# VH-VL binders against TSET complex member tstD (tstD): the designs that were tried, part 8

Target 1, 154 residues: TSET complex member tstD (tstD), of Dictyostelium discoideum (Social amoeba) (c0hlf1)
Amino acid sequence: MINSLLITNNNGNIVFSKYYSNINDEKQSEYEKLLYQFTKDEWVNSKNEKHLVTEFSGYITVFTNVGDLMLFLCGSEEMDELALSDVFFPIIESLKDICKKKGVTEQNFIEQIPKFILYLDEIIQRGHLDQVQLESIQNYSSLKHDQPIKKDNV

## First folded at step 1 (VH-VL)

Design t11 (framework fv_tiragolumab)
Fold by ESMFold2-Fast, scan of step 1:
Structure t11 (fold): chain C 154 residues (1-154), chain A 129 residues (1-129), chain B 113 residues (1-113)
Amino acid sequence: as target 1 above (154 residues)
Amino acid sequence: EVQLQQSGPGLVKPSQTLSLTCAISGDSVSSNSAAWNWIRQSPSRGLEWLGKTYYRSKWYTDYAVSVKGRITINPDTSKNQFSLQLNSVTPEDTAVFYCARDTKGYEYIFSGSYYFDYWGQGTLVTVSS
Amino acid sequence: DIVMTQSPDSLAVSLGERATINCKSSQSLLYSSNNKNYLAWYQQKPGQPPNLLIYWASTRESGVPDRFSGSGSGTDFTLTISSLQAEDVAVYYCQQYYDTPFTFGPGTKVEIK
């Protein structure tokens, strides 16, 4: 199962986080702290969007650089790196698609977070991989409405 | 420069809710490189960290176990402030309360915790009938 | 929780003399990946909030006089005031930010002989 997706800028500040498992804030902070400890020296090896893997404290995390952002996808103990990479690919492609006009930069990504959430919800459902084709993700996400129901009663 | 200004009543009756606010200037309460903390100080306990709130795509909150279950720390982005609510207070909660910022250096990813570089002026809260 | 202790409880030092305050943590505050010690020192004068003096065990905060220095690594840390001035009379606290809950030492009161 997918535990979390974290996206940071190149200075290591989190610009997006989504946790799929119901872990408390203390455990989220602990994971984020350990993630830094185990990955900082590997960031130079993630150029050209190469998928890197790290394991600590029962977590398996795949990570890579896309533009000005670092992406980290964490899975549960039963998940292997191949399964995580299968989820990672459509996430990366979605990020590139939503940032296409201005490039994958921290500022542009932050402006596009609402659209990214819609794409992400089509890729991962309840911690499991759902949709992997970019065109389908685009089509399904466009069907969602963020407006509240206007009717007061039936 | 960053300034933290505290407000709230200095007297609270036992069993009531202690409520304090910390107004922020020179930084955003939703800054993804900062966290906003409440700390109290009493002769019996010394300096005691109570909890923090911080924004990283969504709001997070961490509480000290000693107050977990009766404490709430809430940000207010529209007013650029954050608050403390401590329920069911007793005379043992009498303390000087401080708000404080901890901030990540851009050079460090996910350290999760930093030193307190700016503090509010402090509010003495006395819990008595 | 990480427990912080300080020694001595109080210290009387003559003006111009060296003051040394010790801080010990119940576990290492050294982060191997960045080689940083997650330890800070604060000065507190009566009626004021604590004021940051030192962070990362040895880095002096902007505006803090050169007579203040921090040293140590792992579990044992020292704050040194090389030549005590009258304005240095205060309580000094060490604090770990390696893990939550953040914890402080009990403080060391520095006063003039």
Scores: ipSAE 0.005, ipTM 0.504, lowest interface PAE 11.8, mean pLDDT 82

Design v01 (framework fv_vorsetuzumab)
Fold by ESMFold2-Fast, scan of step 1:
Structure v01 (fold): chain C 154 residues (1-154), chain A 124 residues (1-124), chain B 111 residues (1-111)
Amino acid sequence: as target 1 above (154 residues)
Amino acid sequence: QVQLVQSGAEVKKPGASVKVSCKASGYTFTSYAMNWVRQAPGQGLKWMGWINTNTGNPTYADAFKGRVTMTRDTSISTAYMELSRLRSDDTAVYYCARDRYDILTGYYYGMDVWGQGTTVTVSS
Amino acid sequence: DIVMTQSPDSLAVSLGERATINCRASQSVLYSSNNYMHWYQQKPGQPPKLLIYWASTRESGVPDRFSGSGSGTDFTLTISSLQAEDVAVYYCQQYYSTPRTFGQGTKVEIK
């Protein structure tokens, strides 16, 4: 089971977060802070490495930089690196695809978050891997762009 | 052993079509996109397009759109490139090449495995 | 389209001497920390072989006498000590945008 996907800028500020587990807001904030503090030195020292895998707070986390962003995919302890990589791959490809014209920067990504959410929903449903085909994800998300954004605040 | 094996040389008349095959072995065929690149005698390399081997969706260079068709057959791990309405300046060696993609990072690292090439000669 | 221009078109270098090939992209191929530019070697009668990816990273099995440098629009392939087996045409290629485009090639010969 996927627990979370976090995306930060180079300063460790979260620009996107999605939690699939029932973790309260305070605990989420603590994990986010500690995860960045733990990984920032690894990132600086391993700048030429595109993929790192680490264990944090009993979870398995894979992380990498894509453009100017850092991506953290956290899974429950029963998942291994291969299982997480199967999920991570289409997420990275979706990010690169939606940002391809202007580059994977914080600014461009923020502008594309609505489209990214559509891609993400096709890849992960309720914490489980779904579609792994980038082209299938692109075709489906393109169709959803014609639908109005629903705002249900009840 | 990872390898790509292409079909044999072809001699065609102007106006005809040619279909080149590229059989993959030693890896999971549908995990890598397949590029097609041609090289006219004494000339450099020209990218023609690629195909997603899992979905079958191709992307073509504008110079070849309307004349090129890229397909694949996953049951025999083979990619195809068909070029129609052949002209004498289509005489070239045609290569298939897999697109190296790292699943852990999502990064592309270039065309790391190439077929041996198929010579296509177009003459009257 | 991004145009890749190599210089020189050909060069003759003595065995053991340095060979330097330049490649210029018509627009930047740098995205974040990666240059989407690769170098290929093509020996007579053979298909191209990937030598260097992301401008400066050697492909597995490629001898350390081959090195790539540069960023953005200007790139260099260096062979520090030319060997007989290095006689080939060398191509730069950008992958930053479609269509993927190659330089015209640089032929390296022994003096």
Scores: ipSAE 0.000, ipTM 0.492, lowest interface PAE 16.3, mean pLDDT 79

Design v02 (framework fv_vorsetuzumab)
Fold by ESMFold2-Fast, scan of step 1:
Structure v02 (fold): chain C 154 residues (1-154), chain A 124 residues (1-124), chain B 111 residues (1-111)
Amino acid sequence: as target 1 above (154 residues)
Amino acid sequence: QVQLVQSGAEVKKPGASVKVSCKASGYTFTSYGMNWVRQAPGQGLKWMGWINTYTGNPTYADAFKGRVTMTRDTSISTAYMELSRLRSDDTAVYYCARGYYDSSGYLSYGMDVWGQGTTVTVSS
Amino acid sequence: DIVMTQSPDSLAVSLGERATINCRASQSVLYNNKNYMHWYQQKPGQPPKLLIYWASTRESGVPDRFSGSGSGTDFTLTISSLQAEDVAVYYCQQYYSIPWTFGQGTKVEIK
């Protein structure tokens, strides 16, 4: 199961987070502080979009840079690096797609967070990988973005 | 100019429901979340929850879960807060307030634009 | 829930003098060099107005006599030279964890 996706700027400040497991605020904060502690020295060294891996306290986290952002994808102990990388790829491609006109920068990403959430919801369902092809992600997200379905009473 | 305009005062009986509206203008409605905060007479501020105006997904404070519903209509840039099963201690001024999205998709930079408030009085 | 406690409950200061308001969080609201803490001003009959976010960053249009300081659990709002228009109730608020919680408020009035 995928536990979380965190995105930071190049100074290590979190600009986006999504948790998929039922984690209380205390455990969420503990994980974030430990993640920072274990990855802070690696941020500069990930600039080739190479997937790096860190393991601590029963978590396995793959991370890399995209433009000016650092991305961290955390899985439960039973997931291996390959399974996490399979999820990571469509997330990275989605980020590039939504930011393509102005580039992947902190400011542009923040402006696009609502659209990113729609893409992310097509990739990960209840902590599990669902959709991996960018074209399919774009098509499903576009439909939801352009014409939201409104339910009225029952 | 950026502004939030709320619906007028309401007087309700215990057990009824009230639905307050908050109409946004002067900015892109879906680029900011909408918070709801209430203030009982002579008391401080109490956060009720927020709604992501782009996705429509709300987050409620535990004290109001089961009684509060937050929605929005992007076609008219309006957010709504409905509170059901009203009690006398729900008498308060209800505010909507715009906020920035933080790293978790929640509002974090603070609420920089506020509606004028809607007085809701619950009496027999 | 994180409890925010302000002191004092009310404060009377003379025009031109310094006003200091304290806010204490029941647990740290600091993460990754950011304090998830904000200050608001509320004048009678008006909605609250954002003064300071991230504990020390002044909102645009807020006079420079207002400043915020502190980190972790202890925070201070300072008005360096009180003006008549500063009479209001001031609230601190944490954004570290849901539910967002406010202090009880500090009423600032002219002595």
Scores: ipSAE 0.000, ipTM 0.485, lowest interface PAE 15.4, mean pLDDT 80

Design v03 (framework fv_vorsetuzumab)
Fold by ESMFold2-Fast, scan of step 1:
Structure v03 (fold): chain C 154 residues (1-154), chain A 123 residues (1-123), chain B 111 residues (1-111)
Amino acid sequence: as target 1 above (154 residues)
Amino acid sequence: QVQLVQSGAEVKKPGASVKVSCKASGYTFTGYYMNWVRQAPGQGLKWMGWINPNSGGTTYADAFKGRVTMTRDTSISTAYMELSRLRSDDTAVYYCAREGLSYEKLLYGMDVWGQGTTVTVSS
Amino acid sequence: DIVMTQSPDSLAVSLGERATINCRASQSVSYSSNNYMHWYQQKPGQPPKLLIYWASTRESGVPDRFSGSGSGTDFTLTISSLQAEDVAVYYCQQYYSTPWTFGQGTKVEIK
């Protein structure tokens, strides 16, 4: 299963995080700190969206650079690098699609986070890969946008 | 039995290069980062860098960047550290050390060490 | 780079007495609730051996007379009752940020 997706700026500051595993805030912070520490010197090697890998505690994290952002996708012990890269691909394509008019920058991504969440929810459900075709992701995300959820406590 | 066995002592002249090997046994070589640490006579420990044997990715300490190269051969579970442009102050014992790793605690330090390789640089 | 400073440089303690070694980091090596600090023991002619990780967790096989404590910038290694086999140089190491850096070492000897 997929354990987490983290997106940082060039300085390693988290701009987006989503955890699919039930780890607490302390473990999340620990993972985030070590991930930045172990990968920061390799970030230059991720140019042109080259996928790199780091591994600790039996978890595999694939990471790459897209525009001004660094993306990290972590899988559980049973996921190999190739399986993670397969999940990573539609996530990267979705990011590029939502940012296409202004480019993949920290500010533009932050403005597009609500739309990115809709795309991400079509790709990964409960830590499992669901939808990989960009056109299908766009179509289903649009349908969800047109069908707003009623909130019972608001 | 988890073990790291390093190559034998070397004597080099200034300007030469040295390549130290570290053969791992008793564990999954590609599952653990490998550190390189040196210790000059009468001095403390200095971290040189580490390599991820699975990916081949490396991180080097700034003091050694441009002179150090870390590689590995997964078919024989062996890590290598090559230091070029040797100076007399590169005289030291060079250690390889595995980074400890568990599902409970992530990375937790250098838990297994090689016996060390003495490198003497003199004219 | 994070600079690690140990005190004292050397320490002579009688058998059965307590030895205390301090380690100070030039900046905090704590993040969230975790302390990114290790302690190593090095006996003459031998490679270092991991004693304590995460500032206070004893490595498997390490006697319970060894304990670690501290947070932020100040850390302590304590040997509650020094034994002859404890004569060694002890090093602290931060693993908060690369490059990993060690203290200069504290030599522990028997009086």
Scores: ipSAE 0.000, ipTM 0.528, lowest interface PAE 13.1, mean pLDDT 82

Design v04 (framework fv_vorsetuzumab)
Fold by ESMFold2-Fast, scan of step 1:
Structure v04 (fold): chain C 154 residues (1-154), chain A 123 residues (1-123), chain B 111 residues (1-111)
Amino acid sequence: as target 1 above (154 residues)
Amino acid sequence: QVQLVQSGAEVKKPGASVKVSCKASGYTFTDYAMNWVRQAPGQGLKWMGWINTNTGNPTYADAFKGRVTMTRDTSISTAYMELSRLRSDDTAVYYCARVSYDFWSGPYGMDVWGQGTTVTVSS
Amino acid sequence: DIVMTQSPDSLAVSLGERATINCRASQSVLYSSKNYMHWYQQKPGQPPKLLIYWASTRESGVPDRFSGSGSGTDFTLTISSLQAEDVAVYYCQQYYTTPRTFGQGTKVEIK
């Protein structure tokens, strides 16, 4: 199962977090401190699409940078890095799709968080991967009428 | 040059086991998954399973579960496929083939193949 | 299991003419805008060679007369102008789910 998805800016500050498991506040804080130290030490050495694997308390975390953001996906012990990558791929493509016109920056991502949540909910349900195509995710998000309307008649 | 070199032909009796090796060179062994595919005389290709060369975790096709074991040795960049309790219908050419995994796009096709190992099972 | 079915089983084509091979998957192999199906060429006594991956991307070094098309469940491999060296058996394969499965193969020969 998926445990969490965390997104940080280039300084290691969390800009988005979602936990799918019942993990207590102390363990969340411990995990977030580990990610902060990792980002602080490794970010300058990892300017590519290179993903690194970190094991923490029986969980496995993979990370990648997308534009100016660093994404961390954590799964339970039964998931290996390839299984996590299968989940991570549609999440990353959704992020790139919602940010495609202005680029993947901290500011643009923050403005698009509501749309990102819609995409994410189609990909992961209750911590489990729900296999869908990017086109299906886009179609579902377009059916939700609360998304941004650019027309003057609101 | 990137290549996969397999062990030589084997002749086995029914009930025996065979272990085929596949030695990789010219690339980083642990960056690619290794697949095993067999082809019986005059027949098509049949996928047997794959092994994650980095973690050592294998995945087998149901038809071979309980008889096949896939392993690897990262120190010599070699993958192994052992098939036990051989039957005459296991007579085939056995191939190893690598697959690249791209984080963004998922798995690629099997772009490099070994030359094949002929295994003959006869009484 | 996803069953991959090719048609025809064999095909005789004159040199310089177009050869078309079809492959049908029993369920969709499309995920996140990529079709996880690949085409291979196998000549007698040789291992298979990757021709096309993700339904339509030509592998490096493969001549441009080879092209792939289709999406979801129905796929086509086209050889626009058959050359003598193209005589081989062609296989489609899905890499979408376990087990990975191949079509039965299509033998291409010269008339």
Scores: ipSAE 0.005, ipTM 0.513, lowest interface PAE 13.3, mean pLDDT 80

Design v05 (framework fv_vorsetuzumab)
Fold by ESMFold2-Fast, scan of step 1:
Formats: sequence, structure tokens, C-alpha cells
Structure v05 (fold): chain C 154 residues (1-154), chain A 125 residues (1-125), chain B 111 residues (1-111)
Amino acid sequence: as target 1 above (154 residues)
Amino acid sequence: QVQLVQSGAEVKKPGASVKVSCKASGYTFTSYYMNWVRQAPGQGLKWMGWINPNSGGTTYADAFKGRVTMTRDTSISTAYMELSRLRSDDTAVYYCARDKIYTYGSGTYYGMDVWGQGTTVTVSS
Amino acid sequence: DIVMTQSPDSLAVSLGERATINCRASQSVLYSSNNYMHWYQQKPGQPPKLLIYWASTRESGVPDRFSGSGSGTDFTLTISSLQAEDVAVYYCQQYYSSPRTFGQGTKVEIK
């Protein structure tokens, strides 16, 4: 099961967070702090979109740089790096699609968060990977364009 | 049966580069991180960094960033550590060590349990 | 970086007596009830050997005279009845954050 998706700017500040597990606020904050400590050195060495991995606190996290953003996908004990990377690909492609005209930057992403949520909900349902094909995700999100957006942890 | 076998001793001049190899056998090479740790004569252990052989992802200690490069070749289960612009204080024994970081609930063993025999690198003019 | 400091630097203990080694981390290595630290043993001319992980869990094949304790910033390695083969340098290591760091080592000798 997918535990969380976090997206930060290049200073390590969280601009988007989505938790799929029932973790309290204090534990979320501890995870986020440790994640930064374990991955900060990789930001300057990462090639764009190369999937990197780190493990701590009994969780596995796959992460990568896309434009000016860092993406972190955290999985539980039943997931391995390959399974997480399979989820990562459509998420990265969705991010690039919604930011395509102006590039993947913090400002452009923040302006597109509502659309990103529609893509994300199609990719991951209850912490499980659903649709991996970008074309299918794009078609689905287009059909749901006018549906109300539910409140989520952003 | 599980072994890490490193390349032989090297003598280098200041300014040169050295590339140490570490060949794994007896286990699934891509399932364990590979650490590189060095020890100068009469000194303690210093962590240089690690590589995930599955993804190729690396983390380097700040003291070595810009001079160290870690790579692997999965077809021959071999990890490499290259250190450039060598200085006399790079004289040390260099170790590779496998490390499988515990994944939540996996029950998997944790820590640097298997080490190479070490590669002595001497840097002198 | 998290600095690991061991005490004493060297220790001479008689055969059969207890040896105690301390390790202090410059910041807590505790997260959600797990202490992210290991203990290693290094004999002359040999690579290090893992003794204890998670501060107190003994590695397979390690004699029960070796035990680890402590939490947060203060940790102890105890050898309850020192044997001749225990002469070595012992290192603590944290894996709470990158870079991984070792203590300076404690040399254990027979008195």
C-alpha cells in the first residue's frame, strides 16, 4: 500500500502532501523531517527524473527531481522499489502534462493543484495503483473537469 | 558462501584517480545497498557513501562530494568506487559492505553484515 | 551531521570481568520507538563485524555476553564476561540520517 505522496520545492518546503494511511499530525511531521534529512544531499546530485530510493523508519520512499520540484512516494512493507516506480511514472507524467506550457515550477504547480488532484485520484485509489496509462488518466480527468473538488491535505 | 571480494592494493601519485571494485557473490546483488567505508592507518571508520544497486541511486558524505563516484554493473554483480584528485591523506583501507535497510514489517535483516576484505590505497609522491 | 562520541577511548579489563562502552549521539537517533544505531567489532587486520542493530538487537551468531542498551542520545555496549577473542576496537554508528557516522572507537584490551 501507498502511504503518502509529498512534493517539495527546491528548498525542501512542502507544497503538496497526500497521506493514504491513518497517521497522526505529529508522526507526519516526524516523517517529513526525517525524509528531508535522508534525501537533501541527493537533490544536488539527482539527474532529472531518475528514480532514487531511501529507507528509514520501516518505510520505503522512491523520489526524484522534476523541474523545480522534488517528488517523494512512500510505500509500506508490502511494496518494493519496482512497485513504487510503477506508480511514480504516471504521477510524473501527469505533473509534466499539467505544467507543460510554463514548465514544472513551484508557482505553476500550485496553480494546477486542483487538476493534479483529479489525476492523482485516478492513479491511486485507497493507496492502491489504479490506472497507469497517461492517455486514460487524461481522458478520465477531462470527463471529471466540472465535478466538485473535495477538501484534501494540500 | 555470501562474499564481497575487492580489487587489489594500489599505489597512486597525488592528483591521480583510483577505482576500487567489489564483486558480490552468494546473494541477490540488487537486494542490498552497498556502502563504502574507509579507514586511514591507525584511525577510525569513515563512511563515504552508499549506492542502491537496483536503481543506481547514490548518497555521498559531504567530505567526498565532488571527488567520489559510486557505480555498479548488475550483469557481473560488481560495485565500484572511484576517488579522484587523490591527496596523501587519502591513504587508507577502503571497504565495501552490503547493507539491507529494514523495510516496515518485512522482517528483513538490517545493518552492514558482510564486508569486503578491504583494498589498501597508498598515495605518495 | 550527527556526531557519535564514545567513552572511554581505551579500556583494559581482566578475563571474565564486565566491559562497558558508552556512545553519545549529538542529537536523538530515536524515531517512533526505534533507535537508529548499530555496534561493530573490529579485530586487528580484519574488516568490522556487525554485533548489534536497533541499539539492542543482537546479530545472528553473536554470543549472548554482548548486549546493547540505551535510547535517544545515550547508548551502552556491555560484554558481561570478557573473553580473549573479544580484544578489538568497538564502534557505534548512527543510521538515523545521512551521512551515516561512526564513533571514534573504543579499544578493549586484556588487563
Scores: ipSAE 0.000, ipTM 0.486, lowest interface PAE 17.0, mean pLDDT 80

Design v06 (framework fv_vorsetuzumab)
Fold by ESMFold2-Fast, scan of step 1:
Structure v06 (fold): chain C 154 residues (1-154), chain A 122 residues (1-122), chain B 111 residues (1-111)
Amino acid sequence: as target 1 above (154 residues)
Amino acid sequence: QVQLVQSGAEVKKPGASVKVSCKASGYTFTRYAMNWVRQAPGQGLKWMGWINTNTGNPTYADAFKGRVTMTRDTSISTAYMELSRLRSDDTAVYYCARGQWLVPYYYGMDVWGQGTTVTVSS
Amino acid sequence: DIVMTQSPDSLAVSLGERATINCRASQSVSSSGNNYMHWYQQKPGQPPKLLIYWASTRESGVPDRFSGSGSGTDFTLTISSLQAEDVAVYYCQQYYSTPQTFGQGTKVEIK
């Protein structure tokens, strides 16, 4: 199962968080603090959207840099790195798609959060992903890029 | 079986360098950080640092900065600790131990190597 | 650096009697309801073995006679009924911040 998705700016400030597991606000804050402390020295090495991996609390976190943002996807101990990366890939592509006009910056992402939530809800349903959902999201992203929706005024 | 197997005992002269290896088996090597801890004869445990086995980036305790180098080779699931400019007070048993930066429900340094005795004398 | 201080340095306890070891941190090693403290057991000629994590959670396979308690700066390891196999040096260790630091150790022996 997917336990959380966190997105920070380059200074470690949370700009988006989604938890799929039942943990209280205090424990979420502690996880966020420790995750930042553990991974901050690796941020300079996450160029070209290379997936980096870290582990804490019996969970595996895959993380990477996209533009001016850091993304962290946490899965339970039953997930392996490849399964996490398979979920991570469409999340990254969705982020890039919604930000493509102005680039992946903190400000542009904040403006696009409503669209990002729609993509995220298609990719992850209560911490689960199936192959059909992944294919549908990839096809949707590709179709949206190539074939914008017709408006009634055309 | 999860285990860490370290290289054999070393005898060195003052000023020399020593490189200790730690071979991991039974788990995914890059999933865990590798800690290095030493223990001088009759003394307690002293943390030297750790290495992120996935990225290769180490963090050293201040007492050892400038003399210690931690590396790893993911193709053979092996971590290394090299200590240079050896002094007689570097005589100790050196342990590797798997672990990670800690958040709720983790087991700490739960798997340890058998130790490598390094003797520095003339 | 956080300094961990154990007391006593050594103690001799008769078989079946209670052994109590204290550990004090120079600053709090607790945050958000979590206690970043481990206890290790080291027998002669062997590497350390993790006994207790999160100050009070017993590692799998560790006998019920071992228990940990405490929070903030003051922590205790208790062995309720000492057995011959428990002769060892016991170390507390904080993992709240780097560098990770150990106490100086408490040697437990049979009287």
Scores: ipSAE 0.006, ipTM 0.490, lowest interface PAE 13.8, mean pLDDT 80

Design v07 (framework fv_vorsetuzumab)
Fold by ESMFold2-Fast, scan of step 1:
Structure v07 (fold): chain C 154 residues (1-154), chain A 122 residues (1-122), chain B 111 residues (1-111)
Amino acid sequence: as target 1 above (154 residues)
Amino acid sequence: QVQLVQSGAEVKKPGASVKVSCKASGYTFTSYAMNWVRQAPGQGLKWMGWINTDTGNPTYADAFKGRVTMTRDTSISTAYMELSRLRSDDTAVYYCARSGYSYGFKYYMDVWGQGTTVTVSS
Amino acid sequence: DIVMTQSPDSLAVSLGERATINCRASQSVLYSSNNYMHWYQQKPGQPPKLLIYWASTRESGVPDRFSGSGSGTDFTLTISSLQAEDVAVYYCQQYYSYPWTFGQGTKVEIK
């Protein structure tokens, strides 16, 4: 099962997080801190979107650099690397698609988070991979985006 | 009663290897990581590394540069730390200490073994 | 590596008086509102014992006279009224950046 998706800037500051498991704030912050510490020295090796893998504390995490952002997709240790990478690929392509006009930068991504959430919800359903084809993701997320949705002002 | 019990004192010659054991009881062994910390005579504490007791994956401090190996045996709830190519400055008390994983509480070392004295002399 | 520096190296305090130990990290150990540092007590001939975690949370069974404070790079361990059983070496430790590192220790004794 997919446990979380984290996106950070190059300094390890979280700009987006989604947890699929019920984890309290203390456990989330601890995972985020340890992830940064265990992977930071390898970030330079993720250039050109090379996928790297790390395991610690019962987690398997695949990570890579896209533009100015670092992406981390976490699964349980029972999940193999190929299954995790299969989920990672459409997430990366979705990020690049929503940011294509201005590039993958921290600021542009933040502005596009609502659209990214719609894409993400088509890729991962309740911690499981659902849709991997970018065209289908675009079509389904576009349909949801065009529906009048009342959103909290939070 | 949560307890960590370590193997007895060792006297080794330079160039030898030493393997220290740490037997856990009173808790689920695989739910906690096992740390190894050493303390040379009259000096402070130095972290050597830790091992994920569930997966068996260790993480070592760079200072021990390919000389340390951490393993565990889940069938007997025991962690091991082997230090090779011993030098006189490896003379120290070696402690095991448990800490929680990212999914648990106790991300700190709350239970410690009694220590194993390792003396390296010619 | 993050260097943890304690001050003083040793102090002598009268029974019932306040003891204060400082710990300075070479870089911030604050992440997402939590300070990733802990305090340990080591009595002669014994292994270290966890005293305070996350800079200010007292471990179960630790007397109220022990308190931790500080944030970022500067931390303090306070013993409000020193008792004979508090004679020990106290260590701070950071859990922010690998490898985990300890301060050099502060020896507390009764004068």
Scores: ipSAE 0.005, ipTM 0.514, lowest interface PAE 13.8, mean pLDDT 82

